# VH-VL binders against p57417, part 12

Target 1, 135 residues: p57417
Amino acid sequence: MNNLIDTIKKIENILYSLERILKQECHNLLKSKTSNEEILELIKRKKILFKKLIILSQDRLCLEKEYNIFPPYESNNKLNNYWKKIINTCLILRKLNLKNKIIMNKKFYLNQRFLELSSSYKKSVTYNLDGNLEI

## First folded at step 15 (VH-VL)

Design t2
Fold by ESMFold2, look of step 21:
Order: structure tokens, then C-alpha cells, then sequence
Structure t2 (fold): chain C 135 residues (1-135), chain A 122 residues (1-122), chain B 110 residues (1-110)
């Protein structure tokens, strides 16, 4: 059980890091002069965090099957509370991602930066009612 | 050019604690997504993964040795340290550290140190 | 017991082709990307294939990788005597939350 709790904590940490990155992205997009280097770095960091999240999601699914416990973990108050935090953070991330996409579209028309940023917004983290990660 | 080098004692006594240092250049653990792992290989035997630490201080350890292993980093020194307690003759092996890159779909080790052979006296 | 199973040895003549299998499970090969490592006698392992089928710079295209289900395969064509080495598959395992290597395959070029 401790391996599942640890995995859930790692997922939560990645989601907090994504929230920070998306807030930094919003700040940079609102500037009149956003450097190409800053945009590329933000895209890189999101890609890296999504990679870790995908792998952690496989860890979680595997451990859930082994322990025969599943989201929302109603029989385990500790896991249930972690899961609720994760779902709430995913909703916040979805809102931030949409906000950044709108700002990007208004400030950057079709060009290289727009195409790269648009691709990065396609990876939006959600958990469905069955608890499966969807990207 | 990414390079890694393992250092530490080559001979330890049973029950002693082994401390190995991985010193590297050509990358930093301040770089997003990068990690460093430790792998060992007993003489004539297969590779055995031991531990991995990432830029964000996220860590993993092989389950069988988890209570004996500690992995840590000093980003300013470009070093990763592995500590292994309660050494036994079966722990005699060549110990490698290796770079885990960010730019991939899976985890793997693209650059390896030359290895350091640690003998645990009988 | 090994998590990833490889044949202990394979052999073929110079110029021929060999394949080396790596058999695992859904917790590793089935859901994670596979890498292959070459270890020449007396040397550290060297990355040969990553992300199932990609070659790092400096690895010739006579080395190839593939994956199907819970099994992965390393292919080597145009065998050379310098290819005599041990070959290891490796991947993440989600049940163990650990990286795992196969037991290794000794390639002999006769």
C-alpha cells in the first residue's frame, strides 16, 4: 500500500509543478515582448512533466490492480483525500491551459511559436470517472 | 560532452557502509528532466539497477535493497552520492553511475561511467 | 527470478543476422519503452537502442529494435567479430517502480 500512496504523492507533486509552469506561461504571454527562448523552454518543461506523469499513471494503475483498490478510494480516507486534491488540481490546470491558449491566439497569429505552443496545449491532464488518466 | 566518473573505496569490510560518488560534467541536475542512476554488476553476472535521482529530487530505489540504499545529489558540485549500508561479500561488484536524459518517451541510460569495482572482503 | 527473460546465448557467422528476444509482462515491456545495451568485454555498457526502436548518434542502422505485446527484439545484421558482447534489454517496471534489466545474452560470432 505504501507504494501506491507514494505514487499518488509523486503525481500530486508533478501536478503542482505543472500549475506553476502554466502560471509562468501566462505571465510571459501577457508581456508585449516574449522571447522565443522562453517559449521553447516552457514547451520543453511541460513535455518533461507530462512524460513523468504518464509513467506515474502506469505505476498507479498497476499498483491499484495489485492491491485491488480503485479511485476514488472510498474505503481509504487517506487515499481518497489525495485523490480529491488531484482532481481539483486537474480542473485548475485545465482552466489555466485554456486561458493561456486564448491569450496565445490573440497575441500570436499563425507562426512558429503559435504552432509549437498550440501543440503543447493538446496535452491536458484529466481523470475520468473510472480514475484513468486521459491526455 | 557528457562524462561521468565513479569514485570511492575499492575495498570494504563486511558490515561497513559504502559511499560512492558520481562526478559528472557536460550536464547539470538543474537541467529540467535529467536524472542520474546507479547500476551494479557482480563479476560474471547481469546488470542490476539500484537507484535513480532526478533533477527535482524525485528518487527511486530497487525494492530488495531499499532499506540499505540512500541516494542524494549536490547540484552545485555536479555530484550524486550513493550510500549502501551493511555491506556483504555478495555485494562485490562493479558500480556504475549513468545519465538519464529528458528527451525521450521512456527511461533509459545513455551515458555511463567507466565503473568502479568494489570488493567486500570475506 | 528475472523480470525480463533473454536467451543466455546466441551465435551466428560473420555477415549473418541474429535476433535477441526479451520477454516481460504488462507491468514492464507491455506499457513501457524498451532500451538495449551492448557490453563489450571489459567495458561499461553502452546504449544501443532506446524508446523501442530509436538509435542514438553513432549506432549504425544494422542494429534495430522492435516491440510487440510484452516482448521486445534486438536485431543485428551484417554481423562482425567486434559485435561479440553481452546484450541487455532494459525497461521500467510499474509494479516494482524500478528499472529492470534482462539477464543478458552472450553473442558469439563464429
Amino acid sequence: as target 1 above (135 residues)
Amino acid sequence: QITLKESGPTLVKPTQTLTLTCSFSGFSLSEYGVGVGWIRQPPGKALEWLALIFWDDDKYHTTSLKTRLTISKDTSKNQVVLTMTNMDPVDTATYYCAHEPWDSEGYYFDYWGQGTTVTVSS
Amino acid sequence: ELVLTQPPSVSAAPGQKVTISCSGSSSNIGNHYVSWYQQLPGTAPKLLIYDNNKRPSGIPDRFSGSKSGTSATLGITGLQTGDEADYYCGTWDSRLRAYVFGGGTELTVL
Scores: ipSAE 0.828, ipTM 0.925, lowest interface PAE 0.5, mean pLDDT 90
Fold by ESMFold2, fold request of step 16:
Structure t2 (fold): chain C 135 residues (1-135), chain A 122 residues (1-122), chain B 110 residues (1-110)
Amino acid sequence: as target 1 above (135 residues)
Amino acid sequence: QITLKESGPTLVKPTQTLTLTCSFSGFSLSEYGVGVGWIRQPPGKALEWLALIFWDDDKYHTTSLKTRLTISKDTSKNQVVLTMTNMDPVDTATYYCAHEPWDSEGYYFDYWGQGTTVTVSS
Amino acid sequence: ELVLTQPPSVSAAPGQKVTISCSGSSSNIGNHYVSWYQQLPGTAPKLLIYDNNKRPSGIPDRFSGSKSGTSATLGITGLQTGDEADYYCGTWDSRLRAYVFGGGTELTVL
């Protein structure tokens, strides 16, 4: 059982680190200028944290089957408490990700409109949910 | 150029504590996602993974030796330290430290030290 | 008890092809990426394959890796006498929460 508790704690730590990255992303999106180095570093850190999270998720699933216990772990108070923290952090991450997407979309929309007015030029454009420009 | 080198005693008495230091260059444990692992190989036998420490101080130890192993890092010195308590003659092996890169889908060890042979007297 | 099982030895003549197997379970090979290591006599292991089938810089394409189900395979074509070594598979195991190596395969080039 201690292996599952440790695995859940490691997952919580990764999610906390992702929360920090998304908050830094929000801060960078609110600035008028962000360096290429800052952008590449955030992409790298997300990739690394997702790698660890994928592996930890396999650890969790394997240990859950071995111990025959599953989320929300109602039969183990310690696991249940950690799981509640994980769920709360996931909700925070979801809100931060949506907030960052809205900021990105607004910045790209304004840039597209300025380009269109500057050139007297119209184009069909599509923004995906991540705020990336797709033409 | 990533290099790693193991250092520590080559002869240890039974019950003593072994402390091995991995000194490295060409990377830092302040680099996001990087790790250092320890692997040993008894004479004529297979590789045995012992422990792994990551840049964020996340740690793993082989289950059979978990209560005997401690792994720690000193990022400012570019060092990782492995401590193994209650040494026994069966622990006689060559001990390697190895670099675990961040840019991959799985865990693996791309650069290894030359190894240091530790003999536990009988 | 080995978590990953490899044949103890394989042999083939120069210029021929050899395959080294690595058998595991869903807690390791089945859900994690496999790496292969070459160990020449008296030396430290050297990475040969990572992420199932990728070669590091400097490894010729006559070395290949693959994975199917809970088994992985290292292929070596155009065998050379310099390929005589021990070969180890390695991967993460989620039940043990540990990296695991196979028992090793001694390749002899006759």
Scores: ipSAE 0.803, ipTM 0.921, lowest interface PAE 0.5, mean pLDDT 87
Fold by OpenDDE, last read:
Structure t2 (fold): chain C 135 residues (1-135), chain A 122 residues (1-122), chain B 110 residues (1-110)
Amino acid sequence: as target 1 above (135 residues)
Amino acid sequence: QITLKESGPTLVKPTQTLTLTCSFSGFSLSEYGVGVGWIRQPPGKALEWLALIFWDDDKYHTTSLKTRLTISKDTSKNQVVLTMTNMDPVDTATYYCAHEPWDSEGYYFDYWGQGTTVTVSS
Amino acid sequence: ELVLTQPPSVSAAPGQKVTISCSGSSSNIGNHYVSWYQQLPGTAPKLLIYDNNKRPSGIPDRFSGSKSGTSATLGITGLQTGDEADYYCGTWDSRLRAYVFGGGTELTVL
């Protein structure tokens, strides 16, 4: 049971980290000048956290079967409390992720439209998040 | 270029504590997603995973030795330390530290130290 | 008793193909990516395959990995004398919350 508790705690921590990353992503996306490098780094970190989360989730599932206990862990107060936090954090992450996607899509869309309207538009031209031409 | 090197005593008496240090270059444990693991290999035997520590100080230990093993990191020194208490002749082995990369789907070790041979004997 | 099972030894003539199997369970190979390591005599292990079938830089395409169900396989084509080594599979085990290695396979080139 301690292994499951530890696993759930680790999951919670990863979710909190993801929340921080998504908030940073949001903050950067809302800047007048958004750094592509910074965004790419955040994407990398998200990927890493998701990897860890996936593995931890597999651990959780395996241990749940072994101990014959499952969410929301009504028979274990400690696990139940962690699970509530996990669920709440997941809801926050869902909202943040959606928000960030919307902001990012808007930025790219506007940049693309700007290029398309330009008389000098070339398909080979690339641009960053702020609409500055890179090539 | 990633390099790792194990250091510590090569001879330990039974019941004593073994402390091994992994010094590495080419990466930092401050890097997101990075981990360092310890693996041992008794003479003529198979590889045995011992412990793993990540950049975020998340730690894992083999269950059979969990009560005897401690893994820690010093990011400022680019070092990971493994301690194993109550050493026994059965713990005689070559001990390796290895790098766990971030850019992958699963856990594995892509760079290894040369290993240090530890003999437990009276 | 080993979580991952490998044949203790395999052998083939130069130029031939060999396969090394790694058998596990749902808690390890079934749900996690498999890696393979080559250990030449008297040396530290070297990563050969990661994420089931990916080769690190410097590993020739003679080496291949595959995974199906709860088993993984290492393939070596065009066998060379320099391929004589011990080969280990490894993966994460969710039940143990630990990385686990197979028992190793000794490859002999005849």
Scores: ipSAE 0.893, ipTM 0.957, lowest interface PAE 0.4, mean pLDDT 92
Fold by ESMFold2, look of step 15:
Formats: sequence, structure tokens, C-alpha cells
Structure t2 (fold): chain C 135 residues (1-135), chain A 122 residues (1-122), chain B 110 residues (1-110)
Amino acid sequence: as target 1 above (135 residues)
Amino acid sequence: QITLKESGPTLVKPTQTLTLTCSFSGFSLSEYGVGVGWIRQPPGKALEWLALIFWDDDKYHTTSLKTRLTISKDTSKNQVVLTMTNMDPVDTATYYCAHEPWDSEGYYFDYWGQGTTVTVSS
Amino acid sequence: ELVLTQPPSVSAAPGQKVTISCSGSSSNIGNHYVSWYQQLPGTAPKLLIYDNNKRPSGIPDRFSGSKSGTSATLGITGLQTGDEADYYCGTWDSRLRAYVFGGGTELTVL
């Protein structure tokens, strides 16, 4: 049982770290002078935390089967309380991720418009020797 | 260029405590996602994983030796320390430290030290 | 009894192909990524394959890895006398919450 409690504590710590990362991402995206280096570092850290979370999730599932206990862990008050915290943090993460996605889409839309404008200067219209239009 | 080097005593008496230091360069445990592990190999036998410590001080130990093992880090010195209590002749082995990278899907050890051979005898 | 089982030895002539198996369970190979290590006589282990089938820089493509179910396989083609070594599989085990190695396979080049 102690291995399952320890695994769930580690999961909670990863989720809290993800919450901090998503808040930092939101702050960076809202700045008028967005740093590519800061965004790339935050993306890297999210990937690293997701890696650990995926592995910890397999640990949890394996130990749940071994101990024959499952979420929301109603027969164990410690596990139940940790699980409630995990669910609440997941709700917060979903809200932050959606908020950041909306902000990112607005910035990406502007970048796509810039690329469209830049590419239009590379196209020109000419007429060949037969008088036919070429683009 | 990542390098790791093990140091510590090469001869230990039964019941004594072994302390091994892994000194490394080319990376830091302040880097997000990185870890350092310890593996041993008794003469003529297979590799046996012992412990792993991550940049965030998250730790794992092999179950059979958990009560005897302590792993710690000193990020400012680029060192990881393994302590094993109550040494026994069966603990005679070559001890390796190894780097655990961040940029993969699974856990594995991409760079290894040369190893240090520890003999436990009276 | 080992958590990951490998054949104790395999052999083949230069230029031929050899396959080394690693058998585990759902708590390890079934749900986690497999790596392979080469240990030349008198040296530290060296990574050959990570994430089931990826080669680190400097490992030639005649080394390959694969995984199916709870079993993993290292393939070596174009055998050279310098490939004579011990080979270990390794992966995470969720029941033990630990990294585990196979027992090792001694490759002899005839």
C-alpha cells in the first residue's frame, strides 16, 4: 500500500509542476514581447513532465491491480484525499490549457497573416512573348 | 561531452558502510528532466540496477536493497553519492554510475562511467 | 528467476544475422520502452538501442530493435568479430517501481 501512496504523491507533484508551467506559459503569451527561448523551454518542460506522468500512471495502474483497490479509493481515506486533490488539479490544468490554446491561436493567426503578406511579394504577373498571362 | 567517474574505496570489510561518489561533467542536475543512476555487476554476473535520482530530487531504489541504500546529490559540485550499509562479500562488484537523459519516451542509461571495483573481504 | 529472460548465449558466423530475445511481462516490456546495451570484454556497458527501436548517434543501422507484446528483440546483421560481447535488455518495471536488466546474452562470432 505504501508504494501506491508514494506513487500518487509523485503524480500530485507532477500535476502541480504542470500547473506552474501552464501559468508561466500564459504570462509569457500575454507579453507584448514574446521570447521564443522562454516558450521553447516551457514546451520542453511540459514534455518532460508528461513523460514522468505517463510512467507514474502505469505504476499506479499496476499497483492498483496488485492491491485490488481503485479510484476514488473509498476504503482508504489517505488515498481518497490525494485523489480528490488530483481531480481538482486536473480541472485547473484543463482550464489553463484551453486558455493558453486560445491565446496561442490568436498569435498564430497573426503570424499566418504576416507569412501570407510576405509571400505575396514573391509572386508577380508577366506576359510571355505570345501575349499569354503567366504567374 | 558527457563524462562520469566513480570514486571511493576498492576494499571494504564486511559490515562496513560503502560510500561511492559519481563526479560528472557535460551536464548538470539543475537541468530539467535529467537523472543519474547506479548499477553494479558482480564478477561474471549480470547487471543489477540499484538506484536513480532525478534533478528534482525524486528517487528510486531497488526493492531488495532499499533499507541499505541512500542516494543523494550535490548539484553545485556535479556529484551524486551512493551509500550502502552493512556490506557483505556478496556485494563484491563493479559499481557504475550512469546518465539518464530527458529527451526520450522511456528511462534508460546513455552514458556510463568506467566503473569502480569494490571487494568485500576480511 | 529473472524478471527479464534472455538466452544465455547465441552464435553465428561473420556476415550472418543473429537475433537476441528478451522476454518479460505486462508490468515491464508490455507497457514500457526497451533499451539494449552492449558490453565488450573488460569495458562498461554501451547503449545500442533506446525507446524500443531508436539508435543513438554512432550506432550503425545493422543494429535494430523491436518489441511485440511482452517480448523485445535485438537484431544484428552483417556480424563482425568485434560484435563479440555480452548484450543486455533493460526497461522499467511498474510493479517493482525499478529499472530491470535481463540476464545477458553472450554473443560468439564463430
Scores: ipSAE 0.830, ipTM 0.925, lowest interface PAE 0.5, mean pLDDT 88
Fold by ESMFold2, last read:
Structure t2 (fold): chain C 135 residues (1-135), chain A 122 residues (1-122), chain B 110 residues (1-110)
Amino acid sequence: as target 1 above (135 residues)
Amino acid sequence: QITLKESGPTLVKPTQTLTLTCSFSGFSLSEYGVGVGWIRQPPGKALEWLALIFWDDDKYHTTSLKTRLTISKDTSKNQVVLTMTNMDPVDTATYYCAHEPWDSEGYYFDYWGQGTTVTVSS
Amino acid sequence: ELVLTQPPSVSAAPGQKVTISCSGSSSNIGNHYVSWYQQLPGTAPKLLIYDNNKRPSGIPDRFSGSKSGTSATLGITGLQTGDEADYYCGTWDSRLRAYVFGGGTELTVL
């Protein structure tokens, strides 16, 4: 049982770290001048934490089968308490992730508008160069 | 360039505690996602994984030796320390430390030290 | 019984192809990524394959890896006498919460 409790606690720690990273990501996405290095570092850290979470989730599933106990772990008060915290944190993470996706989509839309304007401006200049040769 | 080197006693007596140090360069355990593991190999036998410590102080130990093993890190010195209590002649082996990288889907060991041989004998 | 089972030895002639199997379970190979290590005589192990089928820089194309179900396979083509070594599979095991190696396979090039 101690292996399952330890695994659940490690999962909770990863989720808490992800919460901090998603909050930092939101803060950086809302700034008008955001360092590329800061954004890339947060993306790297999310990737690393998701890797750990996936592996820990497999650990949890295997140990649940071995001990024949499953969420919400009603027969073990300590596991049940950790599980409640995990569920609450997952809900927070889902909301933060959705918020960040919305902000990202808005920035993509603006970038697409800029690309369209830049393309139109460059095409106009190109045609002007051809017309100027005919002056 | 990532390098690791094991150091510690080459001879210990039964019941003594073995302390091995892994000194490394080319990476830091302050790097997100990185880990260092210990693996041993008795003469003429297979590799046996012992323990792993990550940048966030997350730790794992092989089940059969968990009560005998302690793994710790000193990030400022670029060192990881393995302690194994109650040594027995069957623990005679070459001990390796190895780097566990962050940029992958699974866990594995991409850079290994040269190993240090430890003989447990009266 | 070992968690990961490999044949104790395999052999083939120079220039030939050889495969080395690694058999496990759903708690390890079935749900986790497999790596392969080469250990030349008198040396430390060296990574050959990670994440089932990826080669680190400097590993020739003639080394390949694959995974199906709870089994993994290392393939070596164009066999050379310098390939004589012990080969180990390795992966995470979720039941043990530990990394595990296979028992090793001694490759002989005749």
Scores: ipSAE 0.804, ipTM 0.918, lowest interface PAE 0.6, mean pLDDT 87

Design t2
Fold by ESMFold2, look of step 20:
Structure t2 (fold): chain C 135 residues (1-135), chain A 122 residues (1-122), chain B 110 residues (1-110)
Amino acid sequence: as target 1 above (135 residues)
Amino acid sequence: QITLKESGPTLVKPTQTLTLTCSFSGFSLSEYGVGVGWIRQPPGKALEWLALIFWDDDKYHTTSLKTRLTISKDTSKNQVVLTMTNMDPVDTATYYCAHEPWDSEGYYFDYWGQGTTVTVSS
Amino acid sequence: ELVLTQPPSVSAAPGQKVTISCSGSSSNIGNHYVSWYQQLPGTAPKLLIYDNNKRPSGIPDRFSGSKSGTSATLGITGLQTGDEADYYCGTWDSRLRAYVFGGGTELTVL
């Protein structure tokens, strides 16, 4: 059981780290100019944290089956408390991700409108549905 | 270029505590996503993973030796330290430290030290 | 104690092809990426393959890796006498929350 508790705690820590990264992303998107190095570093850190989260999620699923206990872990107060924190953090991450995508979409929409009103329309750089840059 | 080197005693007595230091260059544990692991190999036998520490101080230890192993890092010195308590003749092995990279889908060890042989006297 | 099973030995003549198998379970090979290591006599292990089928810089393409289900395979073509070594598979195991190596395969080149 201690392996499952430790795994859940590690997942919570990764989610908190993702929250900090999404907040930094929001800050950078609100600035008038952001360096390419800052953007690339945030992409790198998200990739690294997702890698660890994917592996930890496999650990959790494997241990849940072994111990025959499943979310929300009602029979174990420690696991239940950590799971509640995980759910709350996931809700925060969802809101931050939506906020960041809205900011990206606003910048994309204005750039597209400006290019369409100009006399020299050219192929433009766009963001995909997730708000990531697409060329 | 990434290099790692193990150092510590080559002879220990049964029940003593072994302390091994991994000194490395070409990377830092302040780099996001990077880790350092320890692996041992008894003479003529297979590789056995022991422990792994990441840049954020996240740690893993092999289950069979977890109560005997401690892993720590000193990022400013580019060092990782492994301690193993209550040494026994079966712990006689070559001990390696190895780099775990950040840019991959899975965990693995791309650069290894040359190893240090530790003999536990009978 | 071995979680990953490899044949203890394989052999073939120079120029031939060999494969080395690594058999595991859903808690390791089935859900995680596999790596392969070469250990020449008297030396430290060296990475050959990572992320199932990728080669690090400096590893020739006659070394290849693949994974199917809970098994992984290392392929070596154009065997050379210098390939005589021990070969280990490795991957993460979610039940143990640990990295695991196979028992090793001794390759002899006739």
Scores: ipSAE 0.800, ipTM 0.918, lowest interface PAE 0.6, mean pLDDT 87

